# VHH binders against q9y6x5: the designs that were tried, part 69

Target 1, 379 residues: q9y6x5
Amino acid sequence: LPPKLLLVSFDGFRADYLKNYEFPHLQNFIKEGVLVEHVKNVFITKTFPNHYSIVTGLYEESHGIVANSMYDAVTKKHFSDSNDKDPFWWNEAVPIWVTNQLQENRSSAAAMWPGTDVPIHDTISSYFMNYNSSVSFEERLNNITMWLNNSNPPVTFATLYWEEPDASGHKYGPEDKENMSRVLKKIDDLIGDLVQRLKMLGLWENLNVIITSDHGMTQCSQDRLINLDSCIDHSYYTLIDLSPVAAILPKINRTEVYNKLKNCSPHMNVYLKEDIPNRFYYQHNDRIQPIILVADEGWTIVLNESSQKLGDHGYDNSLPSMHPFLAAHGPAFHKGYKHSTINIVDIYPMMCHILGLKPHPNNGTFGHTKCLLVDQWCI

## First folded at step 24 (VHH)

Design un1
Fold by ESMFold2, fold request of step 25:
Structure un1 (fold): chain B 379 residues (1-379), chain A 121 residues (1-121)
Amino acid sequence: as target 1 above (379 residues)
Amino acid sequence: EVQLVESGGGVVQPGRSLRLSCAASGFTFSRYAMHWVRQAPGKGLEWIGNIYEDDETYYNPSLKSLVTISRDDSTNTLYLQMNSLRAEDTAIYYCARHIWGEARTAKFDYWGKGTLVTVSS
């Protein structure tokens, strides 16, 4: 039987939700598989960059999706959630579904994972859904399972993306136990439905399934605002991205813009591109702007306005609140094993190993995930 | 207070053109990307396109030959030019303000109340 893998993301699922809320279905999934309690994601801790890091094994500076909002000064192209389809943005890396479906007798399927509806290197996922937030989890799951069962050449790699708990985490904040309990119960029910569907279709015992996320969520407050307009006239720069990591393209001398910003708030770090800490691996791409502003956890950069957010992400990737989890089940994985931490870039070489694919050059370390796998020595 | 007010809707014959306006106030219009979105009766929201502060535009591929978005920063006004109108273009048309750095969640922080366009023979 060819090895098969389903990669599932529930957006914004903070690792410690597992300890602070009840997940009977997810806990059953973990009991029969593996858990990585904390996944250290990449900076910036935003949705598009981290989803692409999972499937490329690359830091953001290396795969080129450096934020959810980007600008390229040479081509004058803009990138955002509304206009994310230009392969220009995605072509600095080769995601695993492209590598997979170029193998003999293999195809890939996708239900809305970021980038899977884009012809990256002139190659779109063999089966895919165009992104549409109105499509239910059930319909996404039905399409994925149909493709896993009925495709020629066979689907050996599939992705499934869901917008929660991220959307509710922004709306309520992670400290709203009442609302987040309701939201997270719904997520756990969806995981139960996923497992039940795979069992009914005869896929459960022979399909490897990874359930993970891109980032966590931290609490915000109207008492923790950084008003950028109080520090600098907006005519001196172009704003490419705002919060919690602002991307600043100076219109005047860069040093003048830096000097106006450096003392703006004790709750914000201001970096010239060349001074961005090496531990962020966030410097060596033309899409990273000349100045970035990094707010402290729970602080929001605003433009002389109140904030409507009660939760946010994008902060320093060393923060535990920014970390997702990873759970996995299937023939490649041990049963009942818990692991403390991996780097999010380690997921890619692990997935390549499971699928028998040669990984492209990447930043992951296969050795970090060996203890999860039945065919490896854990030393 | 941020306000967005659409105007220029009404009844129009198929095949004709119509220009909608969106008057913006309460914020620095010239620094924001702006969007047009529509909702046909009993249907979900459909993104039409946007325009960035540097006048770069992006469109829903299904509409790209039928619409043009423009802006006048001196009057804080966003425009939607619609050509060759069809009955299926009957909808409430909204302007919306771009929010930076969001993905797969709410894409706009402020909306207008909308203007109704009815394409009727």
Scores: ipSAE 0.820, ipTM 0.924, lowest interface PAE 0.8, mean pLDDT 94
Fold by OpenDDE, fold request of step 25:
Structure un1 (fold): chain B 379 residues (1-379), chain A 121 residues (1-121)
Amino acid sequence: as target 1 above (379 residues)
Amino acid sequence: EVQLVESGGGVVQPGRSLRLSCAASGFTFSRYAMHWVRQAPGKGLEWIGNIYEDDETYYNPSLKSLVTISRDDSTNTLYLQMNSLRAEDTAIYYCARHIWGEARTAKFDYWGKGTLVTVSS
């Protein structure tokens, strides 16, 4: 039988939650599998970009999803959560579900993973759910497991996405122990439901399962605000994205806009596109705007009339608060093994290996994940 | 204080047209993208469409042929033109202000109180 892989994402699950809260179901999952304690994600540390990096193995500049909010100056198109279904935005890369589905006697399934309800390179997942936040985890899980169990050709790769604890992290902030305990307990229960469902269907012993996330969460405060309106008039630029990485499209001379912003706050770095640090791998794409502003950890870029969150993400990808975790279980993985760190782009070549797929050119390093796999040498 | 006030709702017969308005105040309207959403009885929130600061529009594919969104920055007003109304279009209609950088969470940071549209014979 061809190997099968289920990739699960709990959005905004910060890595250190595992150290600070109890997860009996997840810990049991880890005990029988592997754990990567920290996953260094890609810059910017946002939802759409990082989810696409997981399934392509590419930096954001390479796969073209460079933010949750994008603008293309040539076509005058906008990208956001409400308008994310235009293949124009996704076609700069080939995600793993497309690669998998194009193989003989294989199909792919998806429950609301970013990009899965879009025909990419004229290929859409054989089974998918249109994104709808109102759909319960149970219904998503039911569809995914049904497809994994009864499809012809068989589903060999599936994705499952859930919005928590990200939404709650934004609302309460990660330092709200009372509310976050409740939220994280619910997440652990959902993991319990997942495992139970797989066991009931007889899938548990043969299915490879990866549970991961796209980013962490940092605490924000009303005392740590950077107001752009105090530095520059709104008539001089178009705001493409706001916080914590603002994307600025100048309406006047770029240098003039830069000069107005460069000293706006000691807690914000201002970069011309060509001066963005190389370590971000966030320069070589036309969808990156001429000027970006990067707030320090815990600082929020605001406008005069903008709303505020108690938690946020999108900051420097070297910050531990931005890092998610990865846990995995199944025939391909060791049992009871813990690993310190990998890069989020390393997940793609690992998944390709598990599925027996030839990976597209990518930025991941297969060697970083060899110790997780039973069929590989680990020094 | 940010305020959004919808108007223009009421009872209409099937096949008729209706134009809703949203009056915005308390913020620089012209630099924000704006959205229309609706909630029918017993159903969840449904996204209708949006309009960006450069007047680019996007619509729910299920409603695209029936709705047009426009804006007047000089009067801080958002509009929703609905044509060929059906019973299924009965709902409370809300205008909402766009929030940057969010995905799969809150899409809007401010909402109006809504205006009721009832389509009945």
Scores: ipSAE 0.916, ipTM 0.961, lowest interface PAE 0.5, mean pLDDT 96
Fold by OpenDDE, fold request of step 25:
Structure un1 (fold): chain B 379 residues (1-379), chain A 121 residues (1-121)
Amino acid sequence: as target 1 above (379 residues)
Amino acid sequence: EVQLVESGGGVVQPGRSLRLSCAASGFTFSRYAMHWVRQAPGKGLEWIGNIYEDDETYYNPSLKSLVTISRDDSTNTLYLQMNSLRAEDTAIYYCARHIWGEARTAKFDYWGKGTLVTVSS
């Protein structure tokens, strides 16, 4: 029987939540499997880009989902959470579920993972749910497990996405211990539900399960605002993305726009596209705008207004507050093993290995995950 | 203070057309993308469509043939033209201001009080 893999994402689950809060169900999951304590995600540290990096093994400049909000100047197309279903945006890469379906007698399933409801390279997930935030975790889980058990060809790869604790992190801020404790408890309970469901269905011992996230969360404050309107008139540029990484499309000379912004705040770095630091791997894509603004951790870029968010993400991917975790369980994984750090792009070649897929060219390093796998040498 | 005020709702017969307006104030309207959403009784919010600052429009595929979104930056007004209205189009209709960079969370930072559209014979 072909190996099966379920990839689960809890959006915005910061890695150090595991150290600061109690997760009895998740800890049991980890105890019987493996843990990567920190996953270095890709820049920018946003939802769509990082979820796509997980399933492609590519930096954002390579897979083309470079932000949650994008603009293509040539086609004049816009990308956002409300209009994310145009294959134009996703076709610069091949996600793993598409690769999986190219294999003989294999299907893929998805419960609201970004991009899974879009035909990418003319291939859509064999089974998928259109995104709807109102759909319960239970319903998502029921569909996924049904597909894993009853599909022909069999589903060998499945994804499950959940919006928390990201939404709550934005609302309360990660430092709100009272509210976040409540939120994170709910997450742990959902993990409990997941494990219980898998056990009830007889899937637990044979299904590989990865629980991870796309990014963390940092505390924001009304005392840490950067007002762009104080530095430049709105008529001089179009805003493509705002905070904490602003994407600027100049309406006048780029240099003039840059000069107006370069000293806007000591807590914001301003880059011409060609000067974006190499370590971000965020330069070689036409969807990256001519100027980007990168706020320091915990600072919010605003347009002559206050911000309602008490937490945010999207900052420098080297910041620990931006890092998620990865836990895994199943026949492919060791039991009781903990690893310090991997890159988020390393997940893709690992998943390909588990599923017996030939990976597309990617930025991941399979060697970084070998110690997690029972069939690999770890020395 | 950011304000969005919807108007134009009311009772209309099936098959008829209706044009809703949204008056914006308290911010530079022309630099923001704007959205229309609706909420039917007992249902969640449904995204109708949006219009960007460059007048590019996007629509919910289920509603695309029945709606047109436009804007007048000179009057800070957003419009929703609805044609061939059906009973299932009965809802409170909201205009909402776009928020950049969000995904799978809040799509808007401000929205109006809404205007009720009732489609009935």
Scores: ipSAE 0.919, ipTM 0.963, lowest interface PAE 0.5, mean pLDDT 96

Design un1
Fold by ESMFold2, fold request of step 25:
Formats: structure tokens, sequence, C-alpha cells
Structure un1 (fold): chain B 379 residues (1-379), chain A 121 residues (1-121)
């Protein structure tokens, strides 16, 4: 019986939501499995980059999905959520579902994880859904479980993506306890439905399940705006990404653009590409623009306009508010074990171990996740 | 105040063409990517395509052969050319402004009121 793994992401699920809100179903899942209380994600702390880091084990500079908005000056290609299907963007790495389905007698299934509807290295997930935000969690789950039970060759790796609590976190902000409590209750109910469906189908005892997220969320305010147009004429640069990490492609001498920006706000760090802090691992890719602007937590970079977001993410990955959690259950995992922190890139080599796959070169450290696994010594 | 105003809708026979316009004001149009979106009666929103500030365009694959998006930064105007119109192209057509750096959540911060296109008989 080959080992099987289901990887689930609830987008924007900040780690300390577990402490600050009630999750009876998720807490039962954790009680019977493992919890990593904080996952240190990769900079920038945005959706596409971090979802790709989970499945490649690579920093953003190494896998090439360096932001949710990118531009390639040589080919004039743009990347955004609306046009994310060009393999050009994804081909700098090999995600785990590609490696998995190229093994003998294995296939992969996907319900809307970023990149799974793209033919990366001419290989698309064996079973997949084209991304469509209107498709319910129930339909995504039904497709995944049908493929896990009925496919030949068998599906041994599956992914499932859901847009909440990220969408509501942006709308209300993480400090809006009334609205976020309602949102997070719905998510806990979905986790309950997931577990119940797996039990009903006879999968629960022999399927490894990881429930995680890509980033957290921090509170924003109309009192914390950085007006970029007050500091620099918009004709001096092309804007590739705006907030909270702006990506600036100079139209005039780069040093002149830097000098106009460096004193724009005490709540924003301005980096020439070569001066980006080494701890970000965010420098060695042509898709990273010559100048980036990094707002302080809770600050929003705007273009002489107000902002309507009450919550945001993308900030420095050392910030606890940017960190998701990881919970897991299944035959590969201990029962009732809690671990303080791992790096998000560590998830990939752990998943490869569970599936018996040889990992591609990556930035993860298998040793950081050994204590989660029943077949490993934990010292 | 950001405003987007669509025009050029109306009743048109199947097989004909139609060009829609979107007049933009209250912001620096030339620095934003712009989108067309439609909603057929009783249906959800359908993305048609976009155009970036450098005139690069991307389209919904199901519509790519039928539509062309263009812009004129000197008049702050976005265009949608539709050809070989079908009854199923009956919809309200919206112009929308791009948000940088969003994924899987809100894609647009401002919308027009829309213009109705009816492809009849």
Amino acid sequence: as target 1 above (379 residues)
Amino acid sequence: EVQLVESGGGVVQPGRSLRLSCAASGFTFSRYAMHWVRQAPGKGLEWIGNIYEDDETYYNPSLKSLVTISRDDSTNTLYLQMNSLRAEDTAIYYCARHIWGEARTAKFDYWGKGTLVTVSS
C-alpha cells in the first residue's frame, strides 16, 4: 500500500488565531496528531511565493515566483493572479506533484493549489481543477477524495487550497474579533467536514494529512499610509508591485531614484537589490527589481489615495504576525506532539520523506521536522 | 475621485461586431493595468482580459479569438473590440482597475457601472 499525503492550505491563517479563537474541530485534529505552532515563511510573505516554497522547498529567489506581481523586461511578460498560467514563471523549480507523478504507479491530484493547473516542465498535475474561486470547498473536497479512492495509477499526493481566512482578514483586519470569529468558525466547520469525509470514506487511518497556510495577517489603518507620490514623480519609474513590498523599475538612473525614495518615510526601508538583507534570501533572481521598498508592519504604501484594506500581509518574514501554523495527522506522524517552529521550506523534504521521494536540491532541513515523524529519532 | 464610465453598449445582431469604451478619470490612467469583465443574465462574473501600461494584453482563453483590448493613454480610454457576436455574449460589460500584488482575493479596486450588450435573434 503506497504512502499517501493530502496537503491542505487555508490561505492567510495566522498562527496565533489558534490561541485567540475557538477551533474545536482543528483542536481535535491536533490532539490526535502534531502541531507546529509557528511556521517561519519566506520573504516576501505573499500567497504565490509561499505556496510554491511549500511544494519546492526553495526560497523565492531560487524558485522564481518572487511576488504576486512580476515583470520580465526581456520578454515583456507580466505575472498576476489574472495571468498566472505561463509556464515561463514556474519552470525555475520542480514542485513535489511533478516529481511524485513521474514515479512508477503514482499520480497526483490538485484542487486549486497555485501552479497545479500549469504544465510545469511540460507536466501538469494528473488530476486537477482549473482555478475558479466560485467552486465551493465541498466540491473541491469531493473531487480530491474521489481521486484518492478511484484512480489508476493511484493518487499518492493531493493538494487542496481554500481562499479563507485571507479574504476576510484583508476585509476586516485580524483585530476585528466579531467578524473574524464568525469567519474562523466557518473554517473550523470546514475542517470538521474534511475529517468526517475522510473517516466516512475509510481514508482517515491510512492517509497523511497536513493542514497549513502560507502567511498570517496584520492590522492596517488609515493613519499608517505612505504616499509614494509625495516622494517621487511617477514618471521616474515603472511600478511592478506596490504594498507592502514595492518593486521599483527605474526609468532614470537608479541612484537618482534611490535618493528620491530613501527619506520618503521613517516607516519604510528602501533597498538597492544588492543591499537587501541576506536573511531575506531575496536577491539572486532577475525577477527581483533593482529597488524594493519594505513598509513597516501595518503600514500601507499608496499612490496619493486612501486604502480600503483593514488587514494585509507581505511584510518582513521575521514578524510573528506573518507566520502560519502547521498541523498534521496520519500514520507518519506522532500523536499529541507539539513543536514550536519550523521554516516553511522544511515542509518539502518532510513530504518527500513521507512519500519516499528523492527531493530535488532545496533550502529545507529535514532535521527540523524529524520530531514530528514516528520513524525518526528525536533528540 | 476615481471614475470609470463604460459606453458603446446596445442591441446588436448575431455575427456583427461592437466596440466598447471606458472613460477613466481621477487617477493617472497610464500607470495602471486595466481589465474588462462581463456578467451574463443569471451568471457570475467572467473575466475577459486585461492590458498593462506597456500595452501587453492577456485574455480569457475561451474568448481570445473573439476580443481585442486596447488603450489610448492620451485620452484616458480603454477599449474592447468584440467580433462575431453570439447570443451568449449578451451581458453587462464592466471596466475595472487593477490592484497590484493581490492573489486569490480582490483583483480590482474600482469598477464602472457597466454597459449592457444585447445580442438578439
Scores: ipSAE 0.819, ipTM 0.924, lowest interface PAE 0.8, mean pLDDT 94
Fold by ESMFold2, look of step 24:
Structure un1 (fold): chain B 379 residues (1-379), chain A 121 residues (1-121)
Amino acid sequence: as target 1 above (379 residues)
Amino acid sequence: EVQLVESGGGVVQPGRSLRLSCAASGFTFSRYAMHWVRQAPGKGLEWIGNIYEDDETYYNPSLKSLVTISRDDSTNTLYLQMNSLRAEDTAIYYCARHIWGEARTAKFDYWGKGTLVTVSS
């Protein structure tokens, strides 16, 4: 029987939530499978870039989804959550569902993972839902399990996306124990529903399931604001993205804009594109703007306004608060194994191995995930 | 302080056109992308489209030939032109301010109260 994989993301699920809150269903999933305690994600630590890195194995500069908000000056195209469907943005890489369904006798299915409703390289997921935030987790799961059970050619790769705990993390902040406990309990119940549904449909024993996330969440405060309008007149630049990594397109001489910004706040690093630290792997793409501003953890860049968010993400990917986890269960995975750390780009070559796919060139290292897999010599 | 006020709603016959306005105040309108969203009776929110600071527009594919979004930065006003109105276009129409860099969980930080459009003969 062909190997099958379901990839699930709960957006904004910080790795240390597992230690600080109770997850009876997720902990039982982990007990019968594997856990990676920290996944080092890619900079910037935002939703679209990191979800695309998981499924391509590429740094953001290499796959071209460099932020949740982008602008191309040549074509005058804008990218945002509301208008994210132009293949122009996605075509710099080949995501795993495209590679998968181009194999003989294989299909892919998707419930709202970023990019799965876009015809990337003229190929859209074989079965998919258009993104709609009002669609319940139950309906997403129902469609995915129906496609896994009933499709010809069979669905061998499926993905499922859920917006929490990201939404609540922004609203309350990760340190609000009362509200986050309630939110995280609901998420654990959804994981319980997922596992129960797979068992009832006879899928559980022969389906590989990865539960992961794109990033964490850090606490913000009204006492930690960086007011850009205090440092530079808005007429000197076009703002492409704001916080915590601002993307600045100068309207005047770039050096003049840089000089106005470089001393704006001791809690913000200002980089000319060529000076962005090499460890970010965030330089070699035309969609990365000439100047970026990187706020310190917990600081918010604003435009002479207060911020309503108590939590945020997008910060330096070395920060533990930005890191998600990865848990997995299925015939490809050991039972009861815990691993400390992988890079988020390592998930792609591991998934390709599980599915018997030849990976496209990528930034991941298969060796980092070998110990999770039963068919590998762990060393 | 930030305020968005829609106007121009009312009862309109099928096949007619209608232009909605959104008056913005309390912020530098010309630097923000702006959106139109509607909600039909008993239905969820439906994104109509947006307009960026540089006048580039994006539309819900199902509505693209029926609507036009424009802006006048000198009067801080956002417009929605609707043509060939149908009974299913009956809804409350909202304008909303764009949030940079958000995805999937938060799209807008400020909303108007909405203006009701009823398409009935």
Scores: ipSAE 0.792, ipTM 0.911, lowest interface PAE 0.9, mean pLDDT 94
Fold by OpenDDE, look of step 24:
Structure un1 (fold): chain B 379 residues (1-379), chain A 121 residues (1-121)
Amino acid sequence: as target 1 above (379 residues)
Amino acid sequence: EVQLVESGGGVVQPGRSLRLSCAASGFTFSRYAMHWVRQAPGKGLEWIGNIYEDDETYYNPSLKSLVTISRDDSTNTLYLQMNSLRAEDTAIYYCARHIWGEARTAKFDYWGKGTLVTVSS
């Protein structure tokens, strides 16, 4: 039987939640599989970019989804969560579900994973759900598992996405133990439901399942605000993205805009595009604006207003608070193995290996995940 | 204080057109993208479309042929033109201010109270 893989994302699941909260279902999942404790994600540490990095193995500058909000100056197009269905934004890379879908006797399925409801390179998953936040996890799970079980050609790769604990992290902040405990318990219960459903359908032993996330969450405060309007008049630039990484499109001379912003706050670094640190791999794309502002951890960039968020993400990808985890179970994975860290782009070549797909050129290193796999040598 | 006030709703017969307005105050309207959303009875929120600062517009594909969004920055007003109204277009219509950088969570930071549109013969 061809190998099957289900990729599950719980948005905004910070890695250290596993250490600070109880997850009986997830721990059982891990006990019978593998755990990567920390996954270093890509800069910026936002939802669309990181989810696309997982399924392409590329840094943001390479796959072209460089933020949740983007602007292309040549075409004058805008990208946001509300208008994310233009293939123009996604076609700079080939996600794994497309690669899989184009194989003989294989099909892909998707439940609301970013980019899956868009034809990319004129290909869309045979089975997919249009994004709708009102659709329950149960309904998403039911559709995914039905497709995995009964499709022809068989679904060999599937994605499942859920918005928590990200939404709650924003609302309550990651340091709210009372509320976050409640939220994380629900997440664990959903994992329990997932496992139970797979067992009931007889899929559990033969299906490879990866549970991961795109980013973490850091605590924000009304006492840690950076007001751009105090530094520069709004008529001098167009805002393309705001916090914690602002994307600035100057309406006047770039140097003048830069000079007005460079000393705006001691808790914010201002970069001309060509001066963005190499370690971010966030320079070589036209969709990156001429100036970016990067707030320090826990600081929020605002436009002369308060912020309602008590938690946020998007910060430096070297920060532990921004890191998700990865757990996996199935015939491809060891049992009871824990690994310290991988890069988020390493997931792609691993998934390609599991599925027997030839990977597109990518930034991942297959060697980083060999110890997770039963068919590989681990030194 | 940021305020959004929708107007122009009411009872209209099928096939007719209606233009909704949203009056914005308490912020620099011209620097924000704006959205229209609606909620039909017993249904969830449906995104209609948006307009950016540079007047670029995007629409829900299911509604694109029936709606036009525009803005007047001089009067801080957002508009929704609806044509060929159907019974299924009955809903409360909301204008909302765009929030940058969010995905799969809150897309808007401020909402109006909404205006009811009832399409009935």
Scores: ipSAE 0.883, ipTM 0.946, lowest interface PAE 0.5, mean pLDDT 96

